VH-VL binders against Flagella basal body P-ring formation protein FlgA (flgA). Designs and how they scored, part 6

Target 1, 205 residues: Flagella basal body P-ring formation protein FlgA (flgA), of Buchnera aphidicola subsp. Acyrthosiphon pisum (p57418)
Amino acid sequence: TVQKFNFFDLNKQLNIFLKKEYPLNEDSIKIIIHTPLKKNIYCRKPDFSILSNTHNLGLINILLTCSKQHYYLTVEVQSEGEYIVANRKIPRGTRIKESDLKILIGRLDVLPNNTYRKKKDVVNRISLREFFPLQPITSFMTRPFWLVKVNQQVTVIINGNNFKMSSKAKSLSNGAQNQNIRVKTNSGKIINGIINENGEVIVSP

## First folded at step 20 (VH-VL)

Design b4 (from b1 with light chain P95M)
Fold by OpenDDE, last read:
Structure b4 (fold): chain C 205 residues (1-205), chain A 123 residues (1-123), chain B 106 residues (1-106)
Amino acid sequence: as target 1 above (205 residues)
Amino acid sequence: EVQLVESGGGLVQPGGSLRLSCAASGFTFSYYAMNWVRQAPGKGLEWVSTISDYGGDTYYADSVKGRFTISRDNSKNTLYLQMNSLRAEDTAVYYCAKSHDYQWGDYEAFDIWGQGTMVTVSS
Amino acid sequence: DIQMTQSPSSLSASVGDRVTITCRASQSISSYLNWYQQKPGKAPKLLIYRASSLQSGVPSRFSGSGSGTDFTLTISSLQPEDFATYYCQQSYNYMTFGQGTRLEIK
């Protein structure tokens, strides 16, 4: 079976591919193919691949493979969806609350990269920048809240198959939930673990 | 003395790979975000990548995203830049740079720079 | 991306002169603007951070001002060692540099 691609068919297939393979959480997308193509492209086994590992919206490069034929496509992806903005002036160093945020709907492809899409991803983070009302917030502008601070005594938990032990150690850095952290035990040994929701350091044997 | 020393630069063909290293000394490496900045011959400065103090957050310029990978080993006080699928336009002096502030966990202002290592991509 | 437009691209001045370099951001970056000095064959050196904070060890003849989109680096009295290329850098969202200002001797 040979699959026939024209401009419209290719657009439909690209839409399906992008929704499936590209981590897009969009209400709608519009695809504009900037690469001039022949009227028809025939593929027995069409295959799409993104040439860049970028998750950014906008211009992307896609490779269409039809057997031994390769088509390099420049595609513009316009998208509509929800994104997070500041609901008020937010000073630097603020532990962000849900009430500090507002959801807007609009063009995502014109927003800064890594603009937050959900409030839950921003809540309890610390603002590294000052925000003005209705300003989009990006991951670059925030950091996780630190559950562990440098030189803080922390509980280290070692989970075995049939045992659980705990001890005390000193943190060698600041750390947030689910972050890797190095701690120094009382014996002076440095070990690595992951900070849990309680500020404990979990070490796997 | 606070210093950064880059290494790993050299001549590579287009499509090739190269791994840069940056050895840090004189400061608590794990406290600071680290950065790569490059400068093509006779051109200006271009930010390449940033990695957080703990290594969990990484950021890249669009020009290198998907091809370059920044990483760090805090136990060795070393920053890395894995460069794949190199292009002619990647030819530049690559600088390792320390972020200014650790108290905020921010990425502001590069206060310490290495001497740079030259990467040449040519057939 | 935030674009930084630096002006002038080149400037000739004499020792003792007051020199001003301007940097404009394509959007507001609050005060997250840094200034660097680079001499030929050398790595850049941080001069000013957060628009107006003087980096430790930098002479007081260097100063920075501005907020929002317009920023200025000022050298109150140019010294022989100040002839170099200067760059502004925004760090509000990701990192971008201005195109640079080459300051040469008249």
Scores: ipSAE 0.803, ipTM 0.937, lowest interface PAE 0.5, mean pLDDT 91
Fold by ESMFold2, last read:
Structure b4 (fold): chain C 205 residues (1-205), chain A 123 residues (1-123), chain B 106 residues (1-106)
Amino acid sequence: as target 1 above (205 residues)
Amino acid sequence: EVQLVESGGGLVQPGGSLRLSCAASGFTFSYYAMNWVRQAPGKGLEWVSTISDYGGDTYYADSVKGRFTISRDNSKNTLYLQMNSLRAEDTAVYYCAKSHDYQWGDYEAFDIWGQGTMVTVSS
Amino acid sequence: DIQMTQSPSSLSASVGDRVTITCRASQSISSYLNWYQQKPGKAPKLLIYRASSLQSGVPSRFSGSGSGTDFTLTISSLQPEDFATYYCQQSYNYMTFGQGTRLEIK
């Protein structure tokens, strides 16, 4: 079926397409078409595709296919939502507390990559950089607080339905409470387990 | 004594895939974050990717995000880079590099580099 | 993204000269700036980390200074083995290299 689409009809269809491609939970999305389009484009079956294999926010390129005709659109995808900033100057090496953090609402498409969205994801992490007030905090600038350090000798507890055994092993990675880690026994076997509050590695069936 | 040795480079067509490996020796691999840096022929250095010492945090340059995957196996002292959907602009020498900082597990300066492996993407 | 602007792009100098190379960040990176030397056909070599700390095994004629956005690498008395390409690199938020400075014999 060949039909005319005015600019507002194409905008509506593009908006529907992009909102399906960018599923957001609590965030808002705003789409701005930068490429000037003729108001009356004849299109048998309009088809949109994103020309990147990554669904980035900000400026993106869209291919509109109408039968055999291709139209290249520059579209701006803006998003607003909550993100985490420093509430004070935070020195390097700080075990981050909730009071050190502030929630702001703003443009997500202009933030550094991997900016934190929720306080719970930042609390108890160790700062790897100094932060200044109102600076967005990224995961690159923090690390977990570790109960188990790499190459640390750890106690492995193996719980069975009729038994409980413990042994020693060497951790192959750093690990925080409730994280899965791999440990290597003196015999060379690799065991997976979960770190408990005491830094012990729990293995269950 | 201390070495990083890359392998897995070669000639590949656009859209193809390669997996690079970096074998580490002479230092405690699991203490340090690891990195990939590339250099196109006649061009400067470009950071590609970083992985934390425990392997759970990964970071990518925008030019490779979604196409490349960094990983490590601390039991084998080996760093990997899976490269998918390769493009002509990915043609470069790929270096693996060790982050300097032990104390913080930080992603700072690169004090040990491999000799590089060449990746060529052409028709 | 943090952009690093390095200057000059090329420099000719004689043995014994004092040479300075500058690097500017698009925003403050505190002191998280590193300097590397690369000779043709070789991997880069770390010279300076954290703006001013000399890497082990690097001659004392190399020095670094600066903080915030403006940084300088200085070679106090140029030696024949110092003819190479030099890169700055920020590591404050991800990694960005400058475009390099080629140091040639005059």
Scores: ipSAE 0.494, ipTM 0.769, lowest interface PAE 2.3, mean pLDDT 86
Fold by ESMFold2, fold request of step 24:
Structure b4 (fold): chain C 205 residues (1-205), chain A 123 residues (1-123), chain B 106 residues (1-106)
Amino acid sequence: as target 1 above (205 residues)
Amino acid sequence: EVQLVESGGGLVQPGGSLRLSCAASGFTFSYYAMNWVRQAPGKGLEWVSTISDYGGDTYYADSVKGRFTISRDNSKNTLYLQMNSLRAEDTAVYYCAKSHDYQWGDYEAFDIWGQGTMVTVSS
Amino acid sequence: DIQMTQSPSSLSASVGDRVTITCRASQSISSYLNWYQQKPGKAPKLLIYRASSLQSGVPSRFSGSGSGTDFTLTISSLQPEDFATYYCQQSYNYMTFGQGTRLEIK
């Protein structure tokens, strides 16, 4: 009448828990348990929790709570999915275009941090390194294309409900299209706005 | 006259938090990427984090990712490091460092360093 | 990530000696290698950036060479103020320091 779960059942439930905790997407996820559960552990309602506030790939620690017993597990989360590499040698200082990029499918857990996943996030950025064919591209190796340079005089456009006006100011930082930027007027007033396609700073009240 | 001055270090219990500050003077702070580097007592240098000149791009060593947050306020010429969920292995002198190159906006060599602030994580 | 290995880990030398410290990367880092000097209780000081460029204010007896995976810091005529720990650092993809080379008086 009463059926005890075995080690195999706990592994199945751990896999279900971990696949639920990781984002629903087109990536595939493979779980490897490095701390094997003892075969004599009997647990009717296991409760799993990730001991980190982040859901990183690779080695993670899991707390299994079984009634009033606590078990600590080391688990490896492997992931396979799409990432962006160079399609050709890309010299340093290149404004990257879509044809410069290639999508590969592979192990995400072995890539450098901040490897790009979508071409749209890389296109129009400036390369800070030379890239070789099939080299993964990270955000560390690129910068935005700057429409506004620090200390550049810019036109500020102020949009209100019933008015639109413009003035000149100096930018306090470099900035790309659609980025939030702070500028300083000749009177010393600091105003905040969004860079448009023409390098103008748009302010809404 | 170029100077970086760290502050905010101290003794903290495991799991605790600290916020480090780095005040910059004698150069145009907003032109340069900024960095945190740490050194455990008697050990070598370890890069911790980098932030772009405009503050929008941030990068972290694996050992601190998810626990530390780098930020900057270019109007105050100040760099920050928020350190959460501190561990014994975070015990170190923390240096603030300026990236060398502004012409490319690159994250390269660190040409100006502060004198460091000590963070001790112990029970 | 990219591992950096320095050799030797320590070195004894006399004033006037020519010394060479090497640094090897686990993969090509092009020329994105920097050298620092650190004295006890002090912050590091940049000596060489981008493999071979001498930082302003650094004496010309310091020089750097190499590209790809193998890099060298050379001190042509050692001075008393040069006894310190030296670190290499790659900046090609994030940052990794070598373990350091302690240069001591023979």
Scores: ipSAE 0.471, ipTM 0.753, lowest interface PAE 2.5, mean pLDDT 86
Fold by ESMFold2, fold request of step 24:
Structure b4 (fold): chain C 205 residues (1-205), chain A 123 residues (1-123), chain B 106 residues (1-106)
Amino acid sequence: as target 1 above (205 residues)
Amino acid sequence: EVQLVESGGGLVQPGGSLRLSCAASGFTFSYYAMNWVRQAPGKGLEWVSTISDYGGDTYYADSVKGRFTISRDNSKNTLYLQMNSLRAEDTAVYYCAKSHDYQWGDYEAFDIWGQGTMVTVSS
Amino acid sequence: DIQMTQSPSSLSASVGDRVTITCRASQSISSYLNWYQQKPGKAPKLLIYRASSLQSGVPSRFSGSGSGTDFTLTISSLQPEDFATYYCQQSYNYMTFGQGTRLEIK
């Protein structure tokens, strides 16, 4: 027998679909259907697909397929969640500390692209812009604090089972703590490693 | 002589892929953020993508996000743009450009440009 | 996104004239505005960075001014080689170019 769905059932199924397509870290999602659905649409197994760019917030286009019938929907995806703003005026060139930052809860769909979501991702970075209180901070407006500078001689530590070796190499880029970095030995070999807290490059064999 | 030389352009069908390369010489490539800028025939300039000096931070215009990937190899002094799922709207001259500032690691002005490589997306 | 409104879209002037081109941002970009010149069939060339700093090798007849939302490129005495299209570009938050100003020499 054919199960019928009304507008509320289709809205529930669309919400479930979109929550899977937008796996935000426990952020809330509000879905607004702008295209009216006829209440007499009967769809045993609705199939939804996104016609717009994947993972965009705001207005998107959805294709609903019911057996041989196709319905085109305009849907607004609003999202609320945590984001990072300046807690005070932050001059350019500041090594950002936790007290410089504030967490707000609000609409994510209206924020600048790449607005930070976690304080930990901003702390210890250098501001590249002057920030005003409550201004959202984007990754474009910061840079890492560099422990290793390009062309710097660095100590490479190779940790193996029951041995530890050190050598010197020249860094091929700037690098921050815990970042992967490439270094060039005097023999010309390229080695990848991770920068520790002391600016040393740790390599696992 | 400071130079940026693009390569890899050409004719491609919609849905196809191309990889652009930009060879840098005459400056320390790893000091600078690098950029791609495009210009459709008879149109203005459009920023496409930026990559930090160390390669860990990447940024894209909304029109290309999810389809294009910027990358760099500092040991080869080369910038790349992988372009997938190409559309007619991607038809343009693609310029490789160097960010001006090395002291701050900033993405400001573009002081050195290549001569561009043409990408045509057409049946 | 930050929108850049460039005016005029086209301008005719004589050799020796003083010309100005304006650029307005939809929100404050501090001094993160750059000016480029592009001649037909060539790549753009940086003229001015950070609103008012003259790029090395650019003639001193070019100057830039402004901060916040309103910016001006000035050519104090127009030369025949200045026939080109001029673009402003903000670099405060990502990159946005103006639509260009075509400068024609009478």
Scores: ipSAE 0.477, ipTM 0.760, lowest interface PAE 2.3, mean pLDDT 86

Design b4 (from b1 with light chain P95M)
Fold by ESMFold2, last read:
Structure b4 (fold): chain C 205 residues (1-205), chain A 123 residues (1-123), chain B 106 residues (1-106)
Amino acid sequence: as target 1 above (205 residues)
Amino acid sequence: EVQLVESGGGLVQPGGSLRLSCAASGFTFSYYAMNWVRQAPGKGLEWVSTISDYGGDTYYADSVKGRFTISRDNSKNTLYLQMNSLRAEDTAVYYCAKSHDYQWGDYEAFDIWGQGTMVTVSS
Amino acid sequence: DIQMTQSPSSLSASVGDRVTITCRASQSISSYLNWYQQKPGKAPKLLIYRASSLQSGVPSRFSGSGSGTDFTLTISSLQPEDFATYYCQQSYNYMTFGQGTRLEIK
């Protein structure tokens, strides 16, 4: 019947609209229309808009405008892609290594918020929770490995043109390797620098 | 004396903005994660947002994500909550709260609370 | 997305009674469960963290127990100052408060 042709055309155009609104990297998007279109909606130039102020995955409401007619669609936006899970039981306080992690491919729209997508973003972090095998790992459940702790005395290294100067200072925050950090000298001066692999703060003139 | 003092609440129309502040004293502010918790009139407690001791990690309840921004200034011992696109359901007392743990940098229990500041969103 | 269910929603008790309030999580939260007391017009007060650790300055008549999904707050001998609303809160993955339990004078 003529009804099925219009349905396929609207589905295609809705997919184009949503792919435009949800820029993809390596992920895929699957659209499921929950609102029935069996009521003979014929629309040559559909105008879609997302009614929420957030471009969320999952169930969303879309306004379809067709000439002077307005239709409200409930659609489910599913996304598939890679995410990181525990490869073994990981006790709390573990400095996470690559062998502790496993990549799964699956539904991103049902994962906890801030689930890691790449192993490199998890490696070297400290677990704040016990993880069980195949449990998704979120950034809430980890912290950076700190080379420098707040109020720790650190060595400040100032590299000039053929000069190397060092002094002591007190860190004003926790910091990981390669992070910018502020330190206070005994004179009260605030110095910005970058933490190296040894927990030293490197300052360029 | 250990204190958290919130300010910046008030009456605002839907779609408006407010910025809440929380001044901390009597403890080493930079050691602890900080939190916002709200309570609508006659309702229970709802977590709103958390920020790490360093300020580099931020987390939000789904109901406020994209509209609210948590931040901190450790040199001023001050926590902030920028609230945009306010809705009637955001009407609540907003509490500033300190996370208990400093050894792990964790976001667990809230051991010190301010007295709250009222935000009313109505037309 | 961890849901917390407290029971009962309210209860009446007399001074000297032993009171028990329960809290159930929709999934395991290990021991990451905290208890708060709130009196009208006041900020919440932490009573117990990590399921069973008593916060400094909290009377020893308060105790907590449980792990996994089921947790209990116990007041061993109720005092006049204990009439308040009590909240549990998971901190395993983000934070979720229970609906509250209002403890009233019988």
Scores: ipSAE 0.486, ipTM 0.765, lowest interface PAE 2.3, mean pLDDT 86
Fold by OpenDDE, look of step 20:
Structure b4 (fold): chain C 205 residues (1-205), chain A 123 residues (1-123), chain B 106 residues (1-106)
Amino acid sequence: as target 1 above (205 residues)
Amino acid sequence: EVQLVESGGGLVQPGGSLRLSCAASGFTFSYYAMNWVRQAPGKGLEWVSTISDYGGDTYYADSVKGRFTISRDNSKNTLYLQMNSLRAEDTAVYYCAKSHDYQWGDYEAFDIWGQGTMVTVSS
Amino acid sequence: DIQMTQSPSSLSASVGDRVTITCRASQSISSYLNWYQQKPGKAPKLLIYRASSLQSGVPSRFSGSGSGTDFTLTISSLQPEDFATYYCQQSYNYMTFGQGTRLEIK
């Protein structure tokens, strides 16, 4: 019942452990133990815990607990997968199209943090930076496209169970599709609603 | 007068939780992204988190990701930081800061700062 | 992550001196570099944004320059109230600060 850990056994157990901790495909990850193991580790009941950020790829610190003994391991988690890059030079302020993007496959752990993984998450967003060809795009470098701008007159739609009412109001902020927004009616009342695909503000009773 | 006022700081044990608040006044709160920046005693500045104008996008430093949650209530002109699983290294003065520009929706620089609230994580 | 390195870590100067602080990024950050001033027990104050834009209300003796990886903050003629710690900050991809430069009176 005593489990003997060498490099390969430990790697296998770490892989199982890490797979449970965050959504990584085991076929797309490689684990490298950087901590030298001078001797085999004997453990009756191994317990792993992550000491660093559980959502980070790359170097992580893991605590292996065996009864009263603690082993501190430095582990490198390499991951491969699809990620999004600019297919062309994209100026700042560009509403990004699908054709502006390219999918590459490679090591994710060496990319900037929070690089987009799917085109659908980037399409129709606005670039906040100038992108160069083949540059990975991160979530920090884009923002939603604003269907409604501050001080813009918008159509407010109030949906009831048995009625639909439309009116005009002034937007108090910029807003993107599916975002909450505050509008000021002609009577001066401030109401909250959600912006739909047409730039209308939907208000539910 | 434009002002940010942090609150909610205090002493907490490791593994504990704390919720910080930042009350904004003097500007249109919903126009701007808001941020948390912390500073350990005698150390430099560290960006913690950013939230867009209506909370559609949130960003975190690797050091706090998965433990901290930034949120906002624009009806109350208030920014929040929920801190869970606190560690000793989280000990710092926590500043809320307003992003400089709303026209482009960029986060850019922090032009308005609160005076900070002290968070101490100690057993 | 983008690392920011300031130089020097500390600097002694006299009133009237021309002071230069350097900030280097581990990769190109275009012009998304900001400078802050912080005095003891106080919150930071924005001085320069987008590498060279002077924040409203900041004295004209402060100026910023640079693009890509190398940036400079210059104080043309140091005043008594300028003794403080200065930080650079990149906003190109997320946010990271330099270690800071402490400017002390000589």
Scores: ipSAE 0.505, ipTM 0.800, lowest interface PAE 1.0, mean pLDDT 90
Fold by OpenDDE, last read:
Structure b4 (fold): chain C 205 residues (1-205), chain A 123 residues (1-123), chain B 106 residues (1-106)
Amino acid sequence: as target 1 above (205 residues)
Amino acid sequence: EVQLVESGGGLVQPGGSLRLSCAASGFTFSYYAMNWVRQAPGKGLEWVSTISDYGGDTYYADSVKGRFTISRDNSKNTLYLQMNSLRAEDTAVYYCAKSHDYQWGDYEAFDIWGQGTMVTVSS
Amino acid sequence: DIQMTQSPSSLSASVGDRVTITCRASQSISSYLNWYQQKPGKAPKLLIYRASSLQSGVPSRFSGSGSGTDFTLTISSLQPEDFATYYCQQSYNYMTFGQGTRLEIK
């Protein structure tokens, strides 16, 4: 009979734990334990808890509980994956094209929060600032392309059963394609609709 | 009434640290980017830092990058500026300022300002 | 970084005068230029945003114009309360201010 030996791999267990706690998607992660361990830790039933209130990657404090023993660990969580940068100098107010963007692979944990991961999420958006080449682009650095502007007269289309009605109304806010928007009719009534690709407001009774 | 009130200024030695706060009221704090602008005695205005509406992005002037940290707590309607490794040239009145709500949703101009808090870095 | 240069650095004028202050950017900033007024011991006040848009509550005697690199702030008829320091500010790439223009009474 071959005796099975139980091995405890702290790094492996941390990886499992952290993948559950953080939405890391398919990104590769690297865990670095900064706490010097003077002895080998064996834990049959490891229980991990994050002591920090931050949900960001990077340095975190983790409590490992093994039965009655507690280990305080400083752990660095690194992640690698694709992210979007400017492929050229992009002036502020630019409607971003796909060719304006480049995909890079690198450490995500050192990038600004909300850095875009896919080109499709950035294309056709407007830059809120000047971008430099290879600059990571975040969701707060861009805005939707407005098809409808505040106070703009828009066409409202009401789709009913067996009829289509169009009228004019005034927009109460900026709106992009597929966004909800409030408009004020000539009678002063406020109605809600969705902006289509033509900048029309579609209202469903 | 829309109002910004800075606090936390004072005298500090070079190399020291200071944390400024800015309490906002009268507007939806989380809807706007917030800014710090400073003015040395007898000098012009200098932009220091900007933080987006929900704190997702932060921007810093080169003069303070790596030393200052801007943050916000939208639940408390408060803007912060953590200043570390302070230098004599950091001596200034520090203003918190609200970004203007332009119709395009950009944050650019500063339409509301606090009265400022004085920071003096001196040995 | 974008540098903003105001002209003149200081000027003297009389009540009723037409006053023009110029701001030049080291590169094109489109229309992302704002003007502020600051009085001694007070926080700056926004006058003009996006080159030519008058801030709410600001008198109509103030106006802004320009695009690209050259911008102007005009006070059509100077009032006693207009004597102050004026700053231009670009918001095209990060934020930078001009050095200021001090408007004094003649």
Scores: ipSAE 0.066, ipTM 0.649, lowest interface PAE 3.3, mean pLDDT 88
Fold by OpenDDE, fold request of step 24:
Structure b4 (fold): chain C 205 residues (1-205), chain A 123 residues (1-123), chain B 106 residues (1-106)
Amino acid sequence: as target 1 above (205 residues)
Amino acid sequence: EVQLVESGGGLVQPGGSLRLSCAASGFTFSYYAMNWVRQAPGKGLEWVSTISDYGGDTYYADSVKGRFTISRDNSKNTLYLQMNSLRAEDTAVYYCAKSHDYQWGDYEAFDIWGQGTMVTVSS
Amino acid sequence: DIQMTQSPSSLSASVGDRVTITCRASQSISSYLNWYQQKPGKAPKLLIYRASSLQSGVPSRFSGSGSGTDFTLTISSLQPEDFATYYCQQSYNYMTFGQGTRLEIK
């Protein structure tokens, strides 16, 4: 079957393609093809592939393959959704609370990369800079709350089937709750474990 | 011995480009954020750019934003500064500097500095 | 942006003098204030970080104090090697340096 493409047809097909490739709702995205089409494109078996986007967020390069013919398309993907902003001026070093955050709905494609989408992903993190009211918050603007710091002496708990053993070791990095961490025992052995809510390193044999 | 060594400075025409490098040694490079600070002749210090430990996060002064790009290669213990669209006011000694405290995972003071490399933008 | 203003821009003092340099921020920066020393033709050297923490290897005659918007660097007894230019730097929101204070021999 021959598929005839024009601007509108391509938009529809690209929407279908993008929906398949990404968890996007068709109603929440708008596709704009920036590549001028001088005439209709005829494809028997259209094949779309996303090329590396070297441009700003929202602009992507798509390769349309029709048999042996290749069409390079510059496409702007506009998407709408919820994102997280500062509800107030937040000082640097703040352990962020739920009340410090606000959910806004708007265009995601114009926001910085890695903007948070859910409050739960931001709460209890530490701000690395001052946030202004209504400023979008990204993952690079915050850090985890460290329960364990590098070079800190920590308690290592080894849980066996019928035993529990504890020892002391030195942390080789910062670590937050539920994170994997490496520690060095007094004998110099490196052990891997998970940090619990008490800042202890749990090791499972 | 902890050391930073800048290179790549020189004379360039306005509108031109230059790439600076900073070779690090004596410490675990990937543990620390790295920075560029410049100083025009006879003037004060000006922060230029900062890059996080693994390069995921970058910051720029407004004066260089859109023109300069900071990057790093942790496998080579090297920091870079790509400078495009250079202007006369970019003329300065450029220092690479190590962020002080890895322990807390933030970017604050600069405890180790290179000797600097001179960049001159002139016709 | 946060502006940092040092006072004075220059001062003359003698060996043995007590010297105080002030740095004021355009807004509160908590304790995110660092002090550097720079000698001619040399890279800056970190003296104080977090307003009052003495950098390792720096003589105890150097001290820092302050919080919020007003900060001070104090040299309790000036030594010959202390004549240099001093800079404050905020790290509260990005990085900004003061204009510098030149300390000269009287």
Scores: ipSAE 0.201, ipTM 0.691, lowest interface PAE 2.6, mean pLDDT 88

